# Ledger of designs, part 133: VH-VL binders against q0atu2

Target 1, 119 residues: q0atu2
Amino acid sequence: MLDKKARIRTSREYRNVFEKGKRLSGRFLIIYYVENALDNNRFGFITNKKIGMAVIRNRIKRQLRAIVREYQGQVKNKHDIVLVARAGIGKSSFEGMEKDYIAIMKKAGLFARNANKID

## First folded at step 6 (VH-VL)

Design v54 (framework fv_recibokibart)
Fold by ESMFold2-Fast, scan of step 6:
Structure v54 (fold): chain C 119 residues (1-119), chain A 121 residues (1-121), chain B 108 residues (1-108)
Amino acid sequence: as target 1 above (119 residues)
Amino acid sequence: QVQLVQSGAEVKKPGASVKVSCKASGYTFTDYYMHWAKQAPGQGLEWIGEINPDYGDTNYNQKFQGRVTMTRDTSISTAYMELSRLRSDDTAVYYCARGKYYLSWDAFDIWGQGTLVTVSS
Amino acid sequence: QIVLTQSPGTLSLSPGERATLSCRASQSVDSSYLHWYQQKPGQAPRLWIYDASSRATGIPDRFSGSGSGTDFTLTISRLEPEDFATYYCQQYESWPYTFGQGTKLEIK
């Protein structure tokens, strides 16, 4: 469960991310992201009807929230980030979604690279 | 056919509460925010608040904060607005309306038919 | 809060005439967050123009919206009998979202 203040809660805040944010696509996910003027990160989630029936979409939402919560300490502070699930995500495993999330966030420069690596 | 159907007219006494429902059909209920607006007799529209039907998160106009509660039931695609401690100036038609927040406009493209709430002693 | 002031409050015209309805904001509103609704007596409002200038589906091309910053306009090039209604502008720029007080188009 994400803390209330770590969620994008209003329709206007979602619109801000889509209109001012940058876009990056992965295998199962697209992210839109923008710096905010707050002391914390906020996340939003979109699972449109192309993904499948309500039971599939609800499962994906729960799993994406769990993944975001797991890695929230590694995300650069002061960003609003919206995750949009792509049509193929319904066929993915939890681990597959997790790997895609990490890869996208690193590519966006929102995660540290080479954590635990010695250069 | 996309539509929003609201509950019927209510007559309440001052100090009571009223709960208005708005049943959605023809679209994925959780893909759109649900907004509520008030229109007093002979007056214009006033935005009350919004709810994200997916997460249940709400955002209210400060004027109604403390007296309004918005909820939803995703199993029956229905949104609710409850207004408490009713006063005579709460007499109005209350509308629900959906607002898109992804892949296009935030305008309220579909509205319910309205629910007349009369507050009288 | 952003206050939207519509003028005139009532506009009396005849079918065939041009109508110009004004909506002035107390603060700058990005055109992407300025919308117009039409309401007839006893009916719910209906989305008419979104993003200041885009016609909603099914709206005749005699309707046009324009404007930016604090000044927005809804124009009807040649009034038809069905166009007599109340028109509201709305801003979605900032919380709380607000509507103008409305301009009532009535038959002269």
Scores: ipSAE 0.352, ipTM 0.805, lowest interface PAE 3.7, mean pLDDT 89

Design v55 (framework fv_recibokibart)
Fold by ESMFold2-Fast, scan of step 6:
Structure v55 (fold): chain C 119 residues (1-119), chain A 121 residues (1-121), chain B 108 residues (1-108)
Amino acid sequence: as target 1 above (119 residues)
Amino acid sequence: QVQLVQSGAEVKKPGASVKVSCKASGYTFTDYYMHWAKQAPGQGLEWIGEINPDYGDTNYNQKFQGRVTMTRDTSISTAYMELSRLRSDDTAVYYCARGKYYLSWDAFDIWGQGTLVTVSS
Amino acid sequence: QIVLTQSPGTLSLSPGERATLSCRASQSVDSSYLHWYQQKPGQAPRLWIYDASSRATGIPDRFSGSGSGTDFTLTISRLEPEDFATYYCQQYESFPYTFGQGTKLEIK
């Protein structure tokens, strides 16, 4: 689970990200993100009933928080980021969600870029 | 139709706790924050706190810190506000109201009818 | 916390007159986070104006909201009998979210 300091907890803070943030879509996730004035990153999560019943939505919430926590150190500091789960996420594996998250964060320029190795 | 229906009036003694319910219908319960506000007799509105019904995260006004607890039950689209260690100045009408927190304004566009809580011997 | 001060506390007017209700914030509030509510005795508040100037669904065009920074105004161009009520401004800019004390609009 994420540290309390790393979570967007208030409605006003979510509103700020949606109003002022940039948007990027992946296969299973959409992210909205904006630079904040804090010394840390904060994450928010949106899951809706189109994903499935409560047991599926609860699983997705837990898995998304675990993924975000695992890669927290690779995210550029001073950002508020909201993850919105797309309807198809209920059919994804944990690994599939993880790969989608990494791909969209890299595309957004929020992850450190690594040099490619020649095959 | 979108509506919020609150539980009925309560009479409590000082030191007791009260738990008010707010049942939502006509919309997706988890898409809106649920807010609670207090209105003492003949006075204005005071914001108590909010809950994210999807994740259960809460944020409370410092004035009520340690005495208020907000919860929800998504299976019945119902939010709850419990206020403990009641004092006579807690006598008030308590309102629930929904606020959209994404993709639009965050104003409280739908309100419950209010629940009168009287704290008296 | 941001304190919202409404003036006047009570405004006594007759139907047909113009009403101007003020809401002053102790700190700057983005217009997107200032809202107005109408409340009649024995009833729940009702959203009236959101984002400082946008009328809520069903609100007559005689009502207008304006302002930015620390000074906001609700104007009723020509009072109807049903407009006599208490009006509250509210800020969503900063925690804790706060309401003004209200302006009671009453018949002379």
Scores: ipSAE 0.175, ipTM 0.750, lowest interface PAE 4.6, mean pLDDT 88

Design v56 (framework fv_recibokibart)
Fold by ESMFold2-Fast, scan of step 6:
Structure v56 (fold): chain C 119 residues (1-119), chain A 121 residues (1-121), chain B 108 residues (1-108)
Amino acid sequence: as target 1 above (119 residues)
Amino acid sequence: QVQLVQSGAEVKKPGASVKVSCKASGYTFTDYYMHWAKQAPGQGLEWIGEINPDYGDTNYNQKFQGRVTMTRDTSISTAYMELSRLRSDDTAVYYCARGKYYLSWDAFDIWGQGTLVTVSS
Amino acid sequence: QIVLTQSPGTLSLSPGERATLSCRASQSVDSSYLHWYQQKPGQAPRLWIYDASSRATGIPDRFSGSGSGTDFTLTISRLEPEDFATYYCQQYESSPWTFGQGTKLEIK
């Protein structure tokens, strides 16, 4: 699980990211992101019904949290970032999701350094 | 189709605790925040707090902080609000309501029917 | 916390008349975070207007919302008997989310 401090916790904070944030689409993920006034990054995750049944949605949520946690130290500080899973993510591999996450974060300019990790 | 159904009326003595349930149906439970509001007899609405059903993260109105606990059980799409150390001025109808938090309005579009909690000796 | 003050507290009118209900915020509220609810005795509140001016599903065209900053208004162009109820404004700008004290619209 991500540390409590690293999660977007209130409905209003999610609303702020969607309304004021920049949007960038990958193959399986869309990110919405905005600079925050805090001294840390916060992440939110959206896996709606279009993804599939609860068992698939729960797997995707767990895997996305694990990916975000793994690359947490490489994300530029002071951002609120929401990951929205696209319908096709249910058919992706873990490696496919990880690759898409790295690519979209680099394209957004949110990775301070090369975040491509083997393990 | 989309419904929030709350547990029945409760009568409690001062100092007791009450736990109200709110069962969601007709939508994906984890896609909406669940809010709770209080309405004392003849009075207006007062927001108590909210819970993210996916993570379990809560945000409480400071006025109720320390006495309120919000939880959920995703396996049965049910949210709970527990209020402890009850006083006479906690006598009220308590409502649950859902709020969207992304790509749409955040207004409380679906409400439960309300649960009357009476605190009296 | 943002305090919402509604005026008048009670508005006594007859069917066919125009009603204007005010909601004033103690500090600026983005119109996208101001909502209105209707409540009848013994019933749960119903979402009526969201984002200051958008009618919720099924709400008649005689209802309109407007305003920005600290001053918001709910207008009913021609009252019908079913419109007599209490109306609450609500802000979602800053936690804690707050409601106004309500305007009770009653038959004269």
Scores: ipSAE 0.146, ipTM 0.738, lowest interface PAE 4.9, mean pLDDT 88

Design v57 (framework fv_recibokibart)
Fold by ESMFold2-Fast, scan of step 6:
Structure v57 (fold): chain C 119 residues (1-119), chain A 121 residues (1-121), chain B 108 residues (1-108)
Amino acid sequence: as target 1 above (119 residues)
Amino acid sequence: QVQLVQSGAEVKKPGASVKVSCKASGYTFTDYYMHWAKQAPGQGLEWIGEINPDYGDTNYNQKFQGRVTMTRDTSISTAYMELSRLRSDDTAVYYCARGKYYLSWDAFDIWGQGTLVTVSS
Amino acid sequence: QIVLTQSPGTLSLSPGERATLSCRASQSVDSSYLHWYQQKPGQAPRLWIYDASSRATGIPDRFSGSGSGTDFTLTISRLEPEDFATYYCQQYESSPFTFGQGTKLEIK
């Protein structure tokens, strides 16, 4: 469960990320991201009807929040980040979503460490 | 057809609470924020607040903070606005309206028909 | 809070005339976040112009919106009888989102 402070809560804050942010697409996820003027990161989520029926969408939402929470300590500070689930995500495994998230965040420069980085 | 249908008129005494419903049809309920606005007799529109129907996150106008609660039930595509500790100046028509927030303009393109709430002793 | 002031409060004109309705913001509003609504007695508001200048679906081309910064205008080039209504501007630049007090367009 993400802390209330770590969530994008208002429609206007979502609009800010979509309009001013950068976009990066992965296999199952698209992220939109922009630097904020706060002392913390905030995350938002978009899951579309094209993913599947409510049971599938609710599972995807729970799993994405769990992934984001697990890796929130690795995310470069002071960003608003919105995750948009692509239609194909309904057929992915938890591990597949996690791997895609890590890959996208690294490519965006939002993760401090690279798996291939030497100490 | 895209439609927002609100519950019927209510008459309440000062100090009571009122809960207005707004049932959405013809679109994906969770793709739009639901906004609520107040219009007192002979006056203009006043924004009360908004709710993200997917996650339940709310944002209220400070003027109504502490007296307003917005909720939704995704299984029946219905949003609710509850206003407590009613006063005579809460007498108004209350509207729900949808606003797109994902890759689209934020204008309130579809409105409910309005619910008249009368607060009288 | 951004205050929107509309002028005039009431505009009395005849069909065939041009109407110019003003909306002034207490601070700058990006044109992408300024919208206009039409409301007739007993009805809900209806989206009329969005993003300061774009007509909503089905709105006649005699209606045009313009403006930027703090000054916005709704213009009706030749009034038709069905155009007599109250018009509200609205900003989405900053929460709380606010509406102007309205301009009532009435038949002279």
Scores: ipSAE 0.659, ipTM 0.874, lowest interface PAE 1.5, mean pLDDT 90

Design v58 (framework fv_recibokibart)
Fold by ESMFold2-Fast, scan of step 6:
Structure v58 (fold): chain C 119 residues (1-119), chain A 121 residues (1-121), chain B 108 residues (1-108)
Amino acid sequence: as target 1 above (119 residues)
Amino acid sequence: QVQLVQSGAEVKKPGASVKVSCKASGYTFDDYYMHWAKQAPGQGLEWIGEINPDEGDTNYNQKFQGRVTMTRDTSISTAYMELSRLRSDDTAVYYCARGKYYLSFDAFDIWGQGTLVTVSS
Amino acid sequence: QIVLTQSPGTLSLSPGERATLSCRASQSVDSSYLHWYQQKPGQAPRLWIYDASSRATGIPDRFSGSGSGTDFTLTISRLEPEDFATYYCQQYESSPYTFGQGTKLEIK
């Protein structure tokens, strides 16, 4: 789970990302992202009932948080990023979600040049 | 129909805690933040805090920080606000209200009916 | 925190008259984050005007909202008996989200 300071916690902050941010779609994920005025990155997560039952949505949330946490050191500083799970994500593997996340973050230019997995 | 139904009136002694519930129906619970507001007798509205029902993240008004805890149970589409170490000036009607946060405006368009909490010795 | 100050605190008028309610913010609020609510005694507040000027569903066109920056106004062109209530402005520009103290519109 991400530290409190690395999470988007307020509805107004989500609204800022959706209103002012850029959007990029992957296979299983959509990201919305905008620069913030803080010293750190913050992440938000949105799943919905179209994905499946609560058990499936909870699994997806845990896996997405784990992926984001693992790669947090690679993300360019001072960004608010919201991950929106697409309907098809419920049938993806953990590896599939991870690959999609890496691909969209690279395409968005959000991965620092020499960054590597935190592990 | 879209509706927020709150738990019934409570009478508490100073120092006790109260937990108010707000049951949502007629919409997707996870798509709206749940906000809580206080209205003391004859007074205006005061925002207490909000909870993201999807992730569980909370944001509290500093005035209530340390005494308020917001939670939710997505299996029954219900949000909760617990206020601890009650004082006489916590006597008020407490409201829940939803606010859209995903790709839409964020005004509080649906409100619960209110829960009167009376704190007296 | 952003403080919203409403004036007057109480406005006594008769049906058929024009009402003008003011809401002033201690710092700038984007019009997209300024909303108005109507509340009658014993009832929950009801969204009335959102984004400073947009009427909520079912709200009569005699109600209009205007303003930007720090100065916002709710106007009722010709009061009807059902309009006598307390009106609150609210900002969503920054946390903590705040309400004005309310303007009570009462029948003369």
Scores: ipSAE 0.701, ipTM 0.880, lowest interface PAE 1.2, mean pLDDT 90

Design v59 (framework fv_recibokibart)
Fold by ESMFold2-Fast, scan of step 6:
Structure v59 (fold): chain C 119 residues (1-119), chain A 121 residues (1-121), chain B 108 residues (1-108)
Amino acid sequence: as target 1 above (119 residues)
Amino acid sequence: QVQLVQSGAEVKKPGASVKVSCKASGYTFTDYYMHWAKQAPGQGLEWIGEINPDEGDYNYNQKFQGRVTMTRDTSISTAYMELSRLRSDDTAVYYCARGKYYLSWDAFDIWGQGTLVTVSS
Amino acid sequence: QIVLTQSPGTLSLSPGERATLSCRASQSVDSSYLHWYQQKPGQAPRLWIYDASSRATGIPDRFSGSGSGTDFTLTISRLEPEDFATYYCQQWESSPYTFGQGTKLEIK
């Protein structure tokens, strides 16, 4: 689970990201992102019923949170970022979701160059 | 039909706790924040707080911080608001209301019918 | 917190007249985060106008909302008997989300 500090918690904060943020689409994910004034990053997650049944949506949410946690240190500070799962994500592997996340974050200019390094 | 149905009226003594439920139907429970508002007799509306039914994250008005707890059970599409250490000025009708936060307006478009909580000795 | 002040507190008019209800914010509120609700005695509030000027589904065109910044208005061009109720403005610009104290529209 992400620390409380690293999560978007209020409806207004979600609305701020959707209204004022930039949007970038990947294969399985869409991100909305905007700079914040807090000195830390905050993440939000949206999984729509179009993805599938509750079991599938819950799995996707757990996997997305795990991916975000793993790469937390690579994300440029002071951003609110909302991950929106696309309908096709339910058929993806963990590795596929991870690859898409890294690709979209790099494309957005939110990742350090070494974010894709595997030891 | 989109509905929010709240639990029935409660009479409590000062110092007790009350837990009000709000059962959602006719829409995807997790697509809307659930909000709670207070209306004392003859008075206006006061926002208490909100909960994200999907993530479980909540945010409370500081006036109620420390006495209010918001929870939900996604398996039965029900949100709960518990108010503790009740005082006479907690006597009010309590409303739940949904608010869209994802790519839509954030207005409270659907409200529960209200739950009267009376605090008396 | 943002304080919303509604005026007048009570507005006494007759059917057929025009009503103008004011809502003033202590700080700037983006119009997309200013909403109006109608409430009748014994009933839950009902969304009436959202995003300062958009009528909710089923709301008659005699109702209009306007305003920006700190000054918002709800106008009823020709009052019908069913319009006599309390109207609340509400802001979603910043937490805590607040309501005005209400304007009670009553029959003269």
Scores: ipSAE 0.648, ipTM 0.873, lowest interface PAE 1.6, mean pLDDT 90

Design v6 (framework fv_recibokibart)
Fold by ESMFold2-Fast, scan of step 6:
Structure v6 (fold): chain C 119 residues (1-119), chain A 121 residues (1-121), chain B 108 residues (1-108)
Amino acid sequence: as target 1 above (119 residues)
Amino acid sequence: QVQLVQSGAEVKKPGASVKVSCKASGYTFTDYYMHWAKQAPGQGLEWIGEINPDYGDTNYNQKFQGRVTMTRDTSISTAYMELSRLRSDDTAVYYCARGKYFLSWDAFDIWGQGTLVTVSS
Amino acid sequence: QIVLTQSPGTLSLSPGERATLSCRASQSVDSSYLHWYQQKPGQAPRLWIYDASSRATGIPDRFSGSGSGTDFTLTISRLEPEDFATYYCQQYESSPYTFGQGTKLEIK
């Protein structure tokens, strides 16, 4: 589970990301993201009934949190990021969701590139 | 029909705890935050806190922090608010209300009927 | 916290008259985060106006909301008997989300 401070907890904070943030769509995920005034990143998640039954949605929720937690250290600091699961995510493998997350975060410019920092 | 139905009135002694339920029907329970508000006799409304029913994240008004706990059970579309160490000034009607948080307005468009909690010795 | 002050506290009028209810915020509130609720004795509050000026579903067009920044107004152009109730403004600009103390609209 992500630390309490790494989660978007209030409805108003979600509203801020949707209103002020940028939107990028991947195959299985949409992200909304905005810079924050904190020293850390915060993540929010939205999984709706279009994904499937509760068993499928609960699996997707666990897997998305695990993916975000695994790559937490690669995300550029000071961002609020909301992940919205698309209907087709229910048919994806864990590896497929992970690859989609990495691709969309790189496209958004939210992943640090260690090789480029060496230059 | 979109509806929030709350548990019945309760009478408690000072120092006890009370747990109020709010059962949702007619909509996807996890698509809306659930808010709780207090209204003491003859007084106005006071926001207590909110819970994300999908992920369980909570945010409480500092005035109630340490005494309030909000939870939910998605299998029965029910939200709970527990208030501990009850005092006489906790005597009030407690309301649950839903608020949209995804790309839509946040106004509390559907409210429960209210639960009267009386704290008396 | 943002404090919302409503005025007057009580407004005594007759059916057919115009009512103007004020809500003033201690800090700026984006109009999209200011809402109004109607409450009758023994009943739950009901959403009346959202985003400062949008009528909730089923609310008669004699009701209008306006304002921005720190000054917001709820206007009833021609009072009907069923309009006599307490009206609360509410801000969602920042947590804790707060309500005004209410304006009680009573029949003269």
Scores: ipSAE 0.551, ipTM 0.858, lowest interface PAE 2.2, mean pLDDT 90

Design v60 (framework fv_recibokibart)
Fold by ESMFold2-Fast, scan of step 6:
Structure v60 (fold): chain C 119 residues (1-119), chain A 121 residues (1-121), chain B 108 residues (1-108)
Amino acid sequence: as target 1 above (119 residues)
Amino acid sequence: QVQLVQSGAEVKKPGASVKVSCKASGYTFTDYYMHWAKQAPGQGLEWIGEINPDYGDYNYNQKFQGRVTMTRDTSISTAYMELSRLRSDDTAVYYCARGKYYLSFDAFDIWGQGTLVTVSS
Amino acid sequence: QIVLTQSPGTLSLSPGERATLSCRASQSVDSSYLHWYQQKPGQAPRLWIYDASSRATGIPDRFSGSGSGTDFTLTISRLEPEDFATYYCQQWESSPYTFGQGTKLEIK
């Protein structure tokens, strides 16, 4: 799991991102994102039951957290970002999710041009 | 149907701890934050805190911070609120309530029936 | 923390009358974060109005909510016997998510 300060933890903070943030859709992911007044990024994750049974949803959550953590150094600072898994994500490979995440973050202007896995 | 069912009434002595449960059914447990509120006899409602059932992240009202602990067990769709070092002014009905936090209104639309906790010597 | 003050504390009226319940916030609350609950003795609260003006499922159209900023109102156009209860406003603008002290609507 990401460190406490890198997570969106309260219901109001999630709602702020959904109400005030921009929305961008990828193949398997939708992101909602807004600039925050902090000195760090915070991430939230939403996986609804349309994705599949608990075992599938738990795998997706675990893999999404791993992807976000791997690329955290490439994310423009001072943003609250919520990742919403689309129904089709349950059939995706890890590499497919990773590729979609990189593409959508670049399109949102939240990644450096050459986003690579941090050391 | 969608419902929250709480554990039964408790009678405790000052200094003890109490753990109240709230079992959810009829919806996806992890799609809603679970909130807890206190209502002393003849008084209004007071928000205690919230927990994200999916990731376990919690946030407590500072008034209860240090004495309250919120947890959940996703395998049985149950949330728990433990209040320690009980005092006589902790005598109250405690409610759980769900709140949707994404792509919808954020209000307490479903409430548990309440659990009476009596603290007496 | 945001303090919500409800007035009056008790409102005594007869069936058929109009009721106006006030909720005043100590600082601005976006209307999308202001909600109202009804509670009868021995029962859990029920969501009544959400986002300041939207009626919850099953709530009669004689109930309406309005307001913005620091001043919010719950109005009942023609009281029915089942409407006599305590009403609480609640804000979700900032943690802790506070409730007003309640307005008890009682039969005159």
Scores: ipSAE 0.668, ipTM 0.864, lowest interface PAE 1.3, mean pLDDT 90

Design v61 (framework fv_recibokibart)
Fold by ESMFold2-Fast, scan of step 6:
Structure v61 (fold): chain C 119 residues (1-119), chain A 121 residues (1-121), chain B 108 residues (1-108)
Amino acid sequence: as target 1 above (119 residues)
Amino acid sequence: QVQLVQSGAEVKKPGASVKVSCKASGYTFTDYYMHWAKQAPGQGLEWIGEINPDYGDTNYNQKFQGRVTMTRDTSISTAYMELSRLRSDDTAVYYCARGKYYLSWGAFDIWGQGTLVTVSS
Amino acid sequence: QIVLTQSPGTLSLSPGERATLSCRASQSVDSSYLHWYQQKPGQAPRLWIYDASSRATGIPDRFSGSGSGTDFTLTISRLEPEDFATYYCQQWESYPYTFGQGTKLEIK
């Protein structure tokens, strides 16, 4: 679970990330990201009904938050990052989502090269 | 047809609480933020706050912080705004309105019809 | 908070005339975060212009929005009877989101 201070919580903050941020697509995830003026990172999650029923969307939300939490110490500070689940994510495994997240974050330059899971 | 339908008019005494509902239809409820605004008699619009219907995250105007609570029920596509410790200056028409924050320009493109709340002793 | 000041407060005109409505912000507002709404008595507001200059779906081309920074304008080139209403500007630049006090466009 992410602390509320580590979450993008308002419509204006989401809009800022989508309009001014960079976009990078992975297999199951798209990220939008922009540098913020805060002392910490904030994450947002979008799992719309195109993915599937509420049960599937709730599973994906929990799994994405768990993945983000595991690697949060490796994320370059002062960024707002929105994860958008792609339609195909409903067919993925936890490991598949985790690998996609790591690959995207490294490609975006938001992770250190050879970043590892937080113990 | 995209529509927001609000609950009916309410009359309350000072110190009471009021809970206004806003039922969405014709679109995916969780794809839009729901906003609430106040319009006192003869006055302009004042933003109260917003809720993300998918995650339940809220953000309130500091003027109403501590007195307002926004919630939603995704099973019936309904958003709620509860205002507590009512005062006479809370007499107003309250509106819900949707705002898209993803895949569009974002603005309040659909509004409820409004709910008149009268606070009198 | 960002204060939006609309002028004039009331504008009395006849059908066929041009209307110019001003919205001034107490600090700079990115044009993509400024919107206009129309409200008729007894009705809910309607989105009219978004991102300072884009007409909402179904809004006639006699309406145009412009401006940047602190000064924004809504222009109606040739008033029709159905255009007499109150117009509100609104900003999404910072919290709380705020509306102007409104300009009431009334028939002369």
Scores: ipSAE 0.209, ipTM 0.718, lowest interface PAE 4.3, mean pLDDT 88

